VHH binders against Jacalin-related lectin 10 (JAL10). Designs and how they scored, part 24

Target 1, 292 residues: Jacalin-related lectin 10 (JAL10), of Arabidopsis thaliana (Mouse-ear cress) (q8gwi7)
Amino acid sequence: QKLDAIGGKGGKQWDDGADHDNVAKVYIRGGLEGIQYIKFDYVKDGKTIDASIHGVSGSGFTQTFEIDYQNSEYIVSVDGYYDKSGTMQALEFKTNLKTSEVIGYPKGTTKFSLGGVNGKMVIGFHGSAGKVLNSIGAYLTTAPPTKSQLVGGLTGGEPWDDGSNYDGVKKISVTYISTLIRSINVDYEKDGQVVTRYHGMKNGDTEEFVIDYPNEYLISVEGTYNILPDDNVLVIRSLIFKTSKGRISPTYGFVSGTKFVLESQGNAIVGFYGRDGGAFDAIGVYFSPIPS
Below, E stands for the ipSAE of ESMFold2; O stands for the ipSAE of OpenDDE; V2 stands for 0.75 times the mean of E and O plus 0.25 times the DockQ between their complexes.

## First folded at step 11 (VHH; framework vhh_8pnl_2)

Design k6 (from y5 with Y50R; at its last look DockQ between E and O 0.05; V2 from the best seeds 0.00; counts 0 for: pae E 11.3 > 2, placed apart)
Fold by OpenDDE, look of step 11:
Structure k6 (fold): chain B 292 residues (1-292), chain A 120 residues (1-120)
Amino acid sequence: as target 1 above (292 residues)
Amino acid sequence: QGQLVESGGGLVQPGGSLRLSCADAGFTFDKYAMAWYRQAPGKERELVARIYSGGSTEYADFVKGRFTISRDNAKSTLYLQMNSLKPEDTAMYYCARGEKSWYGYRMDVWGQGTRVTVSA
């Protein structure tokens, strides 16, 4: 997807293209006259590609913004200001993980936002530049799923990972006892087929939480983790699930210890990972943008 | 397996105290966990307090230090000391016993319950 360039008219057209997997680093030289030049390092096939400078190097200073592409960080949007002459004065980059400082001088009469499309990431830029940066556009692609933190007992049991290669969650079967969560059975949707993954021990009471995929999405996993007395193991003690339609599951297990919430605004849970060893030791999720 | 018999329930004013007892003849504490549950009208049964086989205790969030679960090995009796009682504590209180299993306990023996009513 190509987003039109925003900014003033003038300068010479430049286009880095969309044949990249990510952006690794942004270089911006700012001066009193505006942003003098912008440069990007891109990622292709796991390697960094050095792109050309767009603009000119004058009297000023260069500021850099690094994107941790190796840890699934990507640019989501670019905010900026340009003046009446059509000169870019300041830019701010937003990733899925962090926001840059305002680079340049927040001068100008017009504020803009480039990108910010739900479920998309920036993989390239285009625009115009002369003695200064005049305009900036972007190429977007579908953002990959992101991995949440793992919560609970981080060293106990055995690790498991269903991955993120699913379209959604259709059903969760929770097995629990009076003290803790024993297991989860997850029915995933993948290309119109149901894929079932089971993790944990089967002993206990089992309850099902059905999700009306694709009309409804799992969006949140909440719960508590605490030391199980006598056994002295840190495990998940309770779980609660929430959907995009505002449905909330019953509380499974026993509420005890530290509360956790795994959720990401605008995203659905499409996969689980964790640890188990007779009890459910730890839990994490994969987030993917909810289709518009 | 022995039958659990609760006692000690009754009517008490807010802020008052009660001591519940649960007699379980012949149980061994090293193998079993004991617990108190309660069920209010129209609500589901919920855990109040648990004492593990090793002697550790666990309480529901609503207890907030008001209740104390204990056991007397010599008497084969479980207790629940309830202080600072509130109207919301009105319920049938049940004693339960669970056998130790892998990574926890499952409560499988239940008493008939004793009614606690907290009212002004």
Scores: ipSAE 0.340, ipTM 0.756, lowest interface PAE 1.4, mean pLDDT 92
Fold by ESMFold2, look of step 11:
Structure k6 (fold): chain B 292 residues (1-292), chain A 120 residues (1-120)
Amino acid sequence: as target 1 above (292 residues)
Amino acid sequence: QGQLVESGGGLVQPGGSLRLSCADAGFTFDKYAMAWYRQAPGKERELVARIYSGGSTEYADFVKGRFTISRDNAKSTLYLQMNSLKPEDTAMYYCARGEKSWYGYRMDVWGQGTRVTVSA
């Protein structure tokens, strides 16, 4: 989705394109005469991509704003400030985690906002520039699900991965015995249908935690992991689930060892991955923005 | 139990490629996890790559994307595609088969090995 450039009419058009996964860094030189130039470092397939400087060529970089893209930060909107001469005088960048300082001098200008659509992120910019930045537009895409770290035993058992191509979680069933969590069974919703994924062994006592999707979202999994006494292998020992309505599941399994929490502010859990064998070795999740 | 028979080893220059094969004449090849291990002279045997019965794979850190493990269940054959070979990859390479145990897979059946030598 391309958003039209906003600002003044002057300058030559430029377009960094939309073939990027994220923005890594913004470089801006502003002053009393307006924004002199802007440059974006983009991310594609884990690599940074340098774009051209837009504005006065050969100028140094004066102010920067870093996006922690490796930890699921992305730009959601940009506020711009332009004057009657068509000069961009100030910019302010907002991410899902923070807001930049206002870069430049916004006094006596017209303010606009670019983006700010829930669940969308900026992956590219375009605009116009000559001696100064005149206008700026953006490319939006749906923010992709992000993958948590894997917690628990990272070498035992067999890896599995449900992926993140689900609308939400409807139910989690946990099977355990007195010393071990044996398995989880996850009921996902996908396009109005239930998709079930099962991981582990079926022997034990099973308890269910039902989520009233789409009125309620799974937002957190926490628990503990520890070494089993008979083998030097870390396994998950307990699990607790939390929802967007403040509901907390019973503790499944038996608390022992190192505590973990998998949650991300503003996100729901939409997928699981992990490791299992004779025990439930490790767990990780996929996060996706909660609709508003 | 069937015998595991490795092939495809040899002498190769640094940066070169080799494809190792491991034939398993036993029934039910597709029910087992399969792995490649290696052992350089005077060193301990170490895991190179593992492929589970469900098709998931794991690699040792030193592989760094250079090797690819695969299996052809119809031919009861395990493969290791080795690219960008380095002198430190010089070793005997062993095929192993394992049954699921309580806490993972035990590699209880081993081949005799195939030698890989990477030198100028």
Scores: ipSAE 0.000, ipTM 0.236, lowest interface PAE 11.3, mean pLDDT 85
ESMFold2 (binder alone), look of step 11: mean pLDDT 80; pTM 0.811

## First folded at step 13 (VHH; framework vhh_8pnl_2)

Design m1 (from k5 with M107F; at its last look DockQ between E and O 0.79; V2 from the best seeds 0.00; counts 0 for: pae E 2.8 > 2)
Fold by ESMFold2, look of step 13:
Structure m1 (fold): chain B 292 residues (1-292), chain A 120 residues (1-120)
Amino acid sequence: as target 1 above (292 residues)
Amino acid sequence: QGQLVESGGGLVQPGGSLRLSCADAGFTFDKYAMAWYRQAPGKERELVAFIYSGGSTEYADFVKGRFTISRDNAKSTLYLQMNSLKPEDTAMYYCARGEKSWYGYRFDVWGQGTRVTVSA
């Protein structure tokens, strides 16, 4: 989880630690000799933590890079550029959403990349600095899953949410009748153990769709939603599941109304949320990167 | 608890029409949802269309715009008007009856079927 510092020798070691949820903002001050200091604002329990300046303040300009942590942005990697004297001359930050400008002057330097581990994010930094920034290292953690839109009847039934703190999906049991979906029962894997969650009614025909986790991942939930004319409610009418090995489940229920597809390139489904009551009203998913 | 009897199947050319009928000898026809299913050789039965007890209709995408389901409660009879028939519509067509159970219907009672063959 700790990446060793890369760069030049020299300076005094500093360490912001790993006890943070995210990075909020980066401050870099450059001058004639190179990067003079770096400073990070971190996030912990929804609050910004103001960390220390690493290096010294001199003549020059402070440049900043903001991370939109409230909308699930996080740093995935940093490119660094250091010279023969051991001075960090430039840095470039990459997030899951954007890339910063190169901050500093990278010409004539040695480039390195820090991080870029699939499914991981940076939550802390360490390094060395004296009159200039000499080296930089990072702490990584598992990036949080992302949440799909909710599809189906958005006002009927009561909400439910399995959360996203699962390793993967091992099996989905779908209870359905000719005209609609009644329920799902999801077997998740969590730390080598099976955790089961059920949602909806069990009166109908039940069929299992088994996923060979961790050799195979659930990647797509597709289906339809439409009004039931007799009841005038908008509900999930059909479901289809797809896996990373190209397997496609049978169509459960009845294809009717508006089609939906819940999938995200490079991601597996690791959790479900939705709405149900007397009907199976709505469904949504959590995505997490597939291990490379 | 009655029996379903289909009729009206036969051999037609592509682009032709057929009208299927299904008589229900049961005494509560008007309380049921009614459906047409079909089964091609080597395939599982698939729902073609159904009509709610209140008269609303729904169709599978593969027949939408070509087939029309209807019912005559006075005669306890279900109909399927099939237009613009294609070779892939060749199948045994079954009438089915479903009682409302919570939301939706489960079709548990079937007729013996009527054969539809579409060939040049």
Scores: ipSAE 0.355, ipTM 0.730, lowest interface PAE 2.8, mean pLDDT 88
Fold by OpenDDE, look of step 13:
Structure m1 (fold): chain B 292 residues (1-292), chain A 120 residues (1-120)
Amino acid sequence: as target 1 above (292 residues)
Amino acid sequence: QGQLVESGGGLVQPGGSLRLSCADAGFTFDKYAMAWYRQAPGKERELVAFIYSGGSTEYADFVKGRFTISRDNAKSTLYLQMNSLKPEDTAMYYCARGEKSWYGYRFDVWGQGTRVTVSA
């Protein structure tokens, strides 16, 4: 997806293209007259690629913004300011994890936002530049799934990971007893087919929570984890699921100990990972943008 | 073997106290987990408190230190001391016995219940 360049009409057109996997680093040289140049290091096939400077290098200062692409960080949007002459004065980059400082001098009269499309990441830029940066546009692609933190007993049981290569969750079957969660069975949707994964012990009461995929998405996993005193093992004690339609599952298990919420605004849960043994020890999820 | 028999329920004013008892004659309490459940009208049965076979205790969040579960193994009797009772505590209270399966307990033996009514 190509987003039109925003800013002034001056300068010559530049285009870094969209054939990248991510952006690794942003270089911006600012001066009193505006942003002098912008430069990007891109990521392609796990390697960084240096792009050309767009603009000119003059008297000023260079600021950099690093994106931890190796840890699934990516640019989601760019905010900026340009003046009446169409000169870019300041830029601010937002990633899925952090926000940069305002780079340049925020003395522009017009504010803009580039990107910010749900479920998308920036993989390239284009625009115009001369003696200064005049305009900036972006290329977007679908953002990759994000792995949540693992919550619960982090050392007990055996690890498992369903991955994130699913389109959505269609059903969760929770097996539980009075005091804890025993297992989860997840029915995933993948390419129009149902894929089921089983994790944990199947002895106990089993209840199903059905999600109307693709009309409804699983968006939240909540629960509690606490030590079983007799066994001295930290395990998931309760679970609650929430959907994009505002449906909330029953509370499975026993609400005890530390509360957790696995949720990411604008994203759906598309995979699970965790640890299990005699009990369900730990749980994590993969988030993916909900299709618009 | 024996059936669980609850007692001690009744009518009490808000802020009052009750002590529930559950007799389980013929069972060795120390080998089982014991629990108190309650069921209010129109609501599902919910776990209030339970005591592990090893003697550790857990309580539902709504208890907030108001209730104490204990047991006398010699008497094969489970207790629930309920203090600072609230109207929302009004329910039928059941005791239950549970067996351990792998990790955790499943309560599957139930008493007939004792009625607790908290009202001004």
Scores: ipSAE 0.561, ipTM 0.834, lowest interface PAE 1.1, mean pLDDT 93
ESMFold2 (binder alone), look of step 13: mean pLDDT 79; pTM 0.804

Design m2 (from k5 with S101D; at its last look DockQ between E and O 0.78; V2 from the best seeds 0.71)
Fold by OpenDDE, look of step 13:
Structure m2 (fold): chain B 292 residues (1-292), chain A 120 residues (1-120)
Amino acid sequence: as target 1 above (292 residues)
Amino acid sequence: QGQLVESGGGLVQPGGSLRLSCADAGFTFDKYAMAWYRQAPGKERELVAFIYSGGSTEYADFVKGRFTISRDNAKSTLYLQMNSLKPEDTAMYYCARGEKDWYGYRMDVWGQGTRVTVSA
């Protein structure tokens, strides 16, 4: 997806293209006259690629903004300020994890926002530049799934990971006994087919929570974890699921101990990972943007 | 083994107290866990209090220190002391006994229940 350049009409067109996997670093040289140049290091196939500067290097100072692309950080949007002449005066980059400082001088300028599309990440830029940066546009792609924290018993049992290569969750079957969760079965949707994953011991009461994918998405996993007194192991004690339609599952298991919430605004749960060993020890999820 | 027999339910005003008993002749505490469940009209049965075979206790969040589960091995009796009762505590209360099944207890013996009504 190409977003039109925002800013002035001056300068010569530049285009870094969209054939990148991420942006690794942003270089901005600012001066009193405006942003002198902008430069990006891109990521392609796990390697950084240096791009050319767009603008000119004059008297001023260079600031950099690093994106931790190795840890699934990516640019979501760019906020900018340009003056009446159409010269970029300041830029601010927002990633899925943090926001840069305002780079440049936001003085008496028109504010704009580039990007900010749900579920998208910036993978390239284009625009215009001469003696200063005049305009900036972006190329977007679908943001990759993100991995939540693992909650619960982090050392017990055996680890498992369904991954994030699913389109959505269609059904969760929770097996529990007395005061703890024993297992979950997850029916995933993948390319129009159902893929089922089983994790944990199946003995006990089993309850199902059905999600009407693709009309409904699983968006939240809540629950509690606590030490089993007799066994002295930290395990998941209860689970609750929430959907994009506001449906809330029953409480499965026994609410005891520390509460947790796995949720990411604007995202759906598309995969699970965790640990189990007779009891359900720990749980985590993968988040992916909900399709618009 | 034998059937569990609950008693002690009744009508009580908000803020009042009740002590439920569950008699189970012949049970041994070394392998059994005991629990109190309740079921309100139109609601699912929920665990109220749990006493593990080792003697440790756990309570549902809604208990908030108001209830105490205990057992007397000599009398083969389980108790639930309920204080500061609320209208929302109105339910049929069941005691249950379960054996250890890997991690967790399978509650396989149930009483017939005793009715608790909290109303002004």
Scores: ipSAE 0.747, ipTM 0.914, lowest interface PAE 0.6, mean pLDDT 94
Fold by ESMFold2, look of step 13:
Structure m2 (fold): chain B 292 residues (1-292), chain A 120 residues (1-120)
Amino acid sequence: as target 1 above (292 residues)
Amino acid sequence: QGQLVESGGGLVQPGGSLRLSCADAGFTFDKYAMAWYRQAPGKERELVAFIYSGGSTEYADFVKGRFTISRDNAKSTLYLQMNSLKPEDTAMYYCARGEKDWYGYRMDVWGQGTRVTVSA
C-alpha cells in the first residue's frame, strides 16, 4: 500500500521504493531553515541497504534514529510538520516499541500523520526535496506475526511448532478425557487449501469447533494448566476457544489450576505451537492482524 | 466386578445437606479413580468431583468448599457430602469409575444416577 506524499509541492521527487523488509536507520540533518536532508538505511534479506541522500548535504549535525529490526521493531507512523513555504520543519518517527525525539522545529507549522494503519508497518519512503525536504510519503505492508508466550508444562513432552505461515484457522478438534486434554487437530487455510496438523494422543472424547473462515476468525485460546495427580506432570487441563463473531466453544477438559488467556487485540490466531508427549503439556499461538 | 449403584438423593431445601453414596460389591476397588458427575435438565453432563487412585481430590469450581468426595476402599463405597445446597445443584448425580490410561483415568463404568432436587 502506497501513501501519497504530504507536505509542500517544491523540490525534486525521489522514491526509495517498496522492495525492502524493514527500515534499519534514519538520518536527518536539520536546522532553523528546515530539514536539509533525509536518508534511510533499509533491510533486505537480512542485509542493510544504504539508500541515497534526499536533499542537500551541508554543514551541521546529522541526527540518527535506529530501528532494532532484529528484535521485531518497525516504523508504524511518521508525524510531519511543514510550513507555508513548503518546507518540512520537523519529523517524529514512531515504532511499535518507541517514539523518536521530534527532530527539527515544529512551531508555526501544519502537522500531519503518515501511516498509523492497524497491523501495518513502513518498508519504504518517497517524497520531494530540493534545498530542503518538502514532502514525504510511505509504503506500508502487513506487520509480521507475533508469537505468544508458551503456557503449561514447559519441560515435559517434545516441542512442536506449526509456524505462522497460514491464512487462518478453519477448525479445531480437541480430544480430552475427564481430567486433561489429550490432543488438538487444527485445520488451517493456506492459499485456498486446507492444511491439517495433529498434536497429541488420540484416545478420548473428540469434539470439534468449526470457524467460518474467512468470515470469522479465531481470536482467543483460553484454559487452565495444573499438576495432574498420580502422574505428577504439569499439563494443559482445559481449553476454550473464542471467535471474532463472539462465539465461545464449550470448555474442553477440566478446569483446574492456573488460568491462561492467549489473545491480542486486533489480531487473529494463525498458528499454534506447544509441547506434547503422553499428555498435552503446553500451548502457544501466533497472532496476525485481522484483514480490513 | 460389581455394578455401581447410587443412593442418597432426594428433595432438600436450600442450605441443606445430602450425602450421596455409590456402592460396588466387587473386589479391588482401590486401583480405580472415582468421580461424581451431574446433569441438570437441558444441560450437558459435568464433572463435579474426582478422587484419584492415590487419594488426591479435585473439585469443579462451582462446588468447591461445599462438597467433599471421599471413599472407603474396604467397603468399595464412594461418597459425596453435599453441604450448603443451592437450587443450581438440582440435577441427576452419577457415580463413575475409571482405569489408569497412560496419563490420567478413563471413566468407563457408570451408575444409573440419583436425583437431587433443591427447592423451597
Scores: ipSAE 0.618, ipTM 0.846, lowest interface PAE 1.2, mean pLDDT 89
ESMFold2 (binder alone), look of step 13: mean pLDDT 82; pTM 0.838

Design m3 (from k3 with Y50F; at its last look DockQ between E and O 0.72; V2 from the best seeds 0.59)
Fold by ESMFold2, look of step 13:
Order: structure tokens, then sequence, then C-alpha cells
Structure m3 (fold): chain B 292 residues (1-292), chain A 120 residues (1-120)
């Protein structure tokens, strides 16, 4: 998605394009006459791309803002400040994790916000510049899924991870007995096809919870975990699922011990991970923004 | 196999108490987890409480501290003390013997039940 440049008229257009995975670093040289230049280092296939300077290259002080792209940091929005002459006077960058200092001199200017679209990140910039930066626009893409914490027994069993590269969850089948959860079987949708992943033991009673994807989304996994006294093992004891249409599954298993809730406002669950072995030890999820 | 025989049910007013007993004629009572289930008319059977062979107990949320499960291994007897009874506690109450099923218990062996009726 290309957001139109905002700011003043003037300068020559520049366009770093959208063929990037992320932004690594921002270089800004400010001054009393406005932002003199801006430069972005981008990420493509794990490598930094050293892009062109937009504006005037000269002596002086350049301020920088680093994005920790290797740890899932990305730019969500930019606040800009331009004056009556159409000169960009200040910029402020916001990521999912932090906000830059205001770079430049914003007093007496018009403020605007670029980006800030739910579930989107900035992967490229464009604008206009001459002796100063005049305007700035952006390219947006869907932000990567976020991973929940893992809950339950964190040392028992072996880890498993379905990943987050699914469009949504179509069905969850839970196998359980009177006192605990045995397994889950998840039917994901991927490019119009059902992909099934199974975790745990098959011995028990199995019930299905069908989700009308894409008209309905899985949004919450709740349950309990507790020690089994006879075995001295910490495991998932119960599970409940909730959807975007307000549907709530039966409680599977037996409610016992510490309650957990895995949900994130505005997001659907698109993947599962966890631990299993002789028991269904632990569970976690991946969140991705619900389409608007 | 050992037959499970429940007793102690009856008619009681709201707020009243009953003590259910379950005698297990089997010789290995002390090796089993034991449970109380109930089934009201038109409803599915539900686990009320269970007690591990080692004496640890677990209760359904709807008990809310009103019921106490206990066992006497020497007498091969399971108990359920039911206090502050409500009309919604009206049901057939079954004791069940739990066999170890990998991890956890599956309660597949049941008595015939004893009826508890809570009404004025």
Amino acid sequence: as target 1 above (292 residues)
Amino acid sequence: QGQLVESGGGLVQPGGSLRLSCADAGRTFDKYAMAWYRQAPGKERELVAFIYSGGSTEYADFVKGRFTISRDNAKSTLYLQMNSLKPEDTAMYYCARGEKSWYGYRFDYWGQGTRVTVSA
C-alpha cells in the first residue's frame, strides 16, 4: 500500500520503492533551514541496503535512529512537521517498540502523521527534496505475526511449533479425559487448502470446535495448568476457545490450577506451538491482525 | 472387578446437608482414584469431585467449597459431605473408580447411584 507524500510542494521526487522487508536505520540532518536530507537503510533478504541520500549532502551533524529489525522491531508511523514555505522542519519516528526523539525544529509548523494503520508496517519511503526535504510518503505492508508466551509445563515433553504461516484456523479437535487434555488437532487454511497438524495422544474423548473461517476467527485460547500429584508433572488441564462471533467452546478437560488467557486485542490466532510428550505439557499461539 | 454401592441420598431442604457413602467391594481400593459424578434429568453427567490414591483432592467449580470428598482406605469407602445444598444439586450421584490412563484418570467403572433431591 502506497501512502501519498505529505508536506510542501517543491524539490525533485525521489522513491526508494517498496521492494524491502524492513527499515534498518534512518539518517536525518536537521538545521535551522529545515531537514537538509534524509537517508534510509533498508533490509532485503537479511541484508542491509544502503540507499541514496535525499537532499543535500554536506558537513554537519547527522542524527540517526536504528530499528532493531532482527528482533521484530519495525516502523509503524512517522510524524512530520512542515512550514508555510513547504519545508520539512522536523520528523519523529514511531516503531512497535519505541519512539524516536523529535529531530529538527517543529515550532510554528503544521503537523501530520504518516502511517499508523493497524497491522501495517513501513517498508519503504518516497517524497520530494531539493536543498531540503519537502515531503515524505511511505509504503506499507502487513506486519509479521506476534508470538504469545508459552504457558503450562515449560520443561516437560518436547517442543513443537506449527508456525504462523497460515491464513486462519478452521477447526480445533480436542482429545481429553476426565482429568486433563490429551491432544489437539488443528485444521488450518492455507491458500484455500486445509493443512492439519496433530499434537499429543489419541487416547481419550474427542470433540470438535468448528470455526466458520473466513467469516469467523479464533481469537482466544484459555485454560488451566496444574501439577498432577501422582506424576509430579505440570501439564495443561483444561482448554476453552473463543471466536470473533462471541462463540465459546465447551470446557475441555478439568479446570484445575493456574488460569491462562492467550488473546490479543484486534488479532486472530493463526498458529499454535507448545510442548508434548507423555502429556500435553504447554501451549502458545501466534497472533495476526484481523482483516478490516 | 468390585461392585460400587452408593448410599446416603434422600430428600433435603435447601441449605441442608447430606453425606453420601460408596462402598467398594474390590480389594485394591487404595490404588484407585475415586470420584463422584452427578446427573440431573436432561443433563449430561458431570464430575463433581475426585480424590487421588494419595489423598489429594480436586473439585468442580460449582462446588464452591460446599462439598468435601474423602476416603477411608481401610474400609474401602468413599464419602461426599454435601453442605449448603441447592435445588440445582438435585441429581443421581454416582461414585466412580478411576483407572490410571497414561497420565491422569478415566473413570469408567460406576455404581448404580443414589438420588439426592433438594426441595421444600
Scores: ipSAE 0.501, ipTM 0.809, lowest interface PAE 1.9, mean pLDDT 89
Fold by OpenDDE, look of step 13:
Structure m3 (fold): chain B 292 residues (1-292), chain A 120 residues (1-120)
Amino acid sequence: as target 1 above (292 residues)
Amino acid sequence: QGQLVESGGGLVQPGGSLRLSCADAGRTFDKYAMAWYRQAPGKERELVAFIYSGGSTEYADFVKGRFTISRDNAKSTLYLQMNSLKPEDTAMYYCARGEKSWYGYRFDYWGQGTRVTVSA
């Protein structure tokens, strides 16, 4: 997806293209007259690509913004200011994990936001530049799945990870007893096939929560975790699931202890990971953008 | 196992108190976790509180410190002290005996219940 360049009409067109996997680093040279140049290091096939500067290097200062692409960080949007002459004065980059400082001088008369599309990441830039940066546009692609935090008992049981290589969740079977969760069985959709993963002990009452994929997506996992005093182990005590259609599952287990919510706006849960033993110790999820 | 027999229910005004008892005729009372459940009209049975065999206790969120579960192993009796009762606490209250399986307890043996009515 190509987003049109925002800013002034001056300068010569530049285009780094969209044939990248990520952006690794941003270089911006700013001055009182505006942003002098912008430069990007891109990522392709796990390697960084050094791109050309767009603009000129004059008297000013260079600031850099590093993206931890190796840890699934990516640019989601760029905010900026440009003045009446169409010169970029300041830029601010937002990733899925952090926000840069405002680079340059925010003395522009027009504020803009480039990107910010749910489920998308920036993989390239284009624009115009001369003696200064005049405009900036972006290329977007679907953002990769992101891993949530692991909640619950973080050291007990054995770790498991279904990964994020699924299209969606079709069904969750929860096995539970009066006081805690025993296990979850997840039916995933992958390339038109159902893949089932089992985690935990199958001893207790089992109930199913069916999700109408691809018309409905699992979007939230809520619950509680608390220590079992007799065993001195921290485990998941209750679970609740929510879908994109606003359906809410029954409460499975016993609401006790610390509450948690695993949810990401605009994203669906496409995978689970966690820890389990005699009880269900911990739970985490993978988020992926909901298809438009 | 032995029969569970609840008692102590009745009619009480909001803000009032009741003490429920559950007598367990079983010989191994001290080996089990015990619980109080309640079921209001038109609602599902819900766990109110439970006490481990070792004496640790857990409570449902709606209890909010108003109820206290305790046990007397010598008397093979479970108690639920209910204070600051509310109309929404109106329900049939059941005691249950819990069996441990691996980690955690499953309560699957029930008494006949005692009715608690909170009304002005």
Scores: ipSAE 0.579, ipTM 0.843, lowest interface PAE 1.1, mean pLDDT 93
ESMFold2 (binder alone), look of step 13: mean pLDDT 79; pTM 0.801

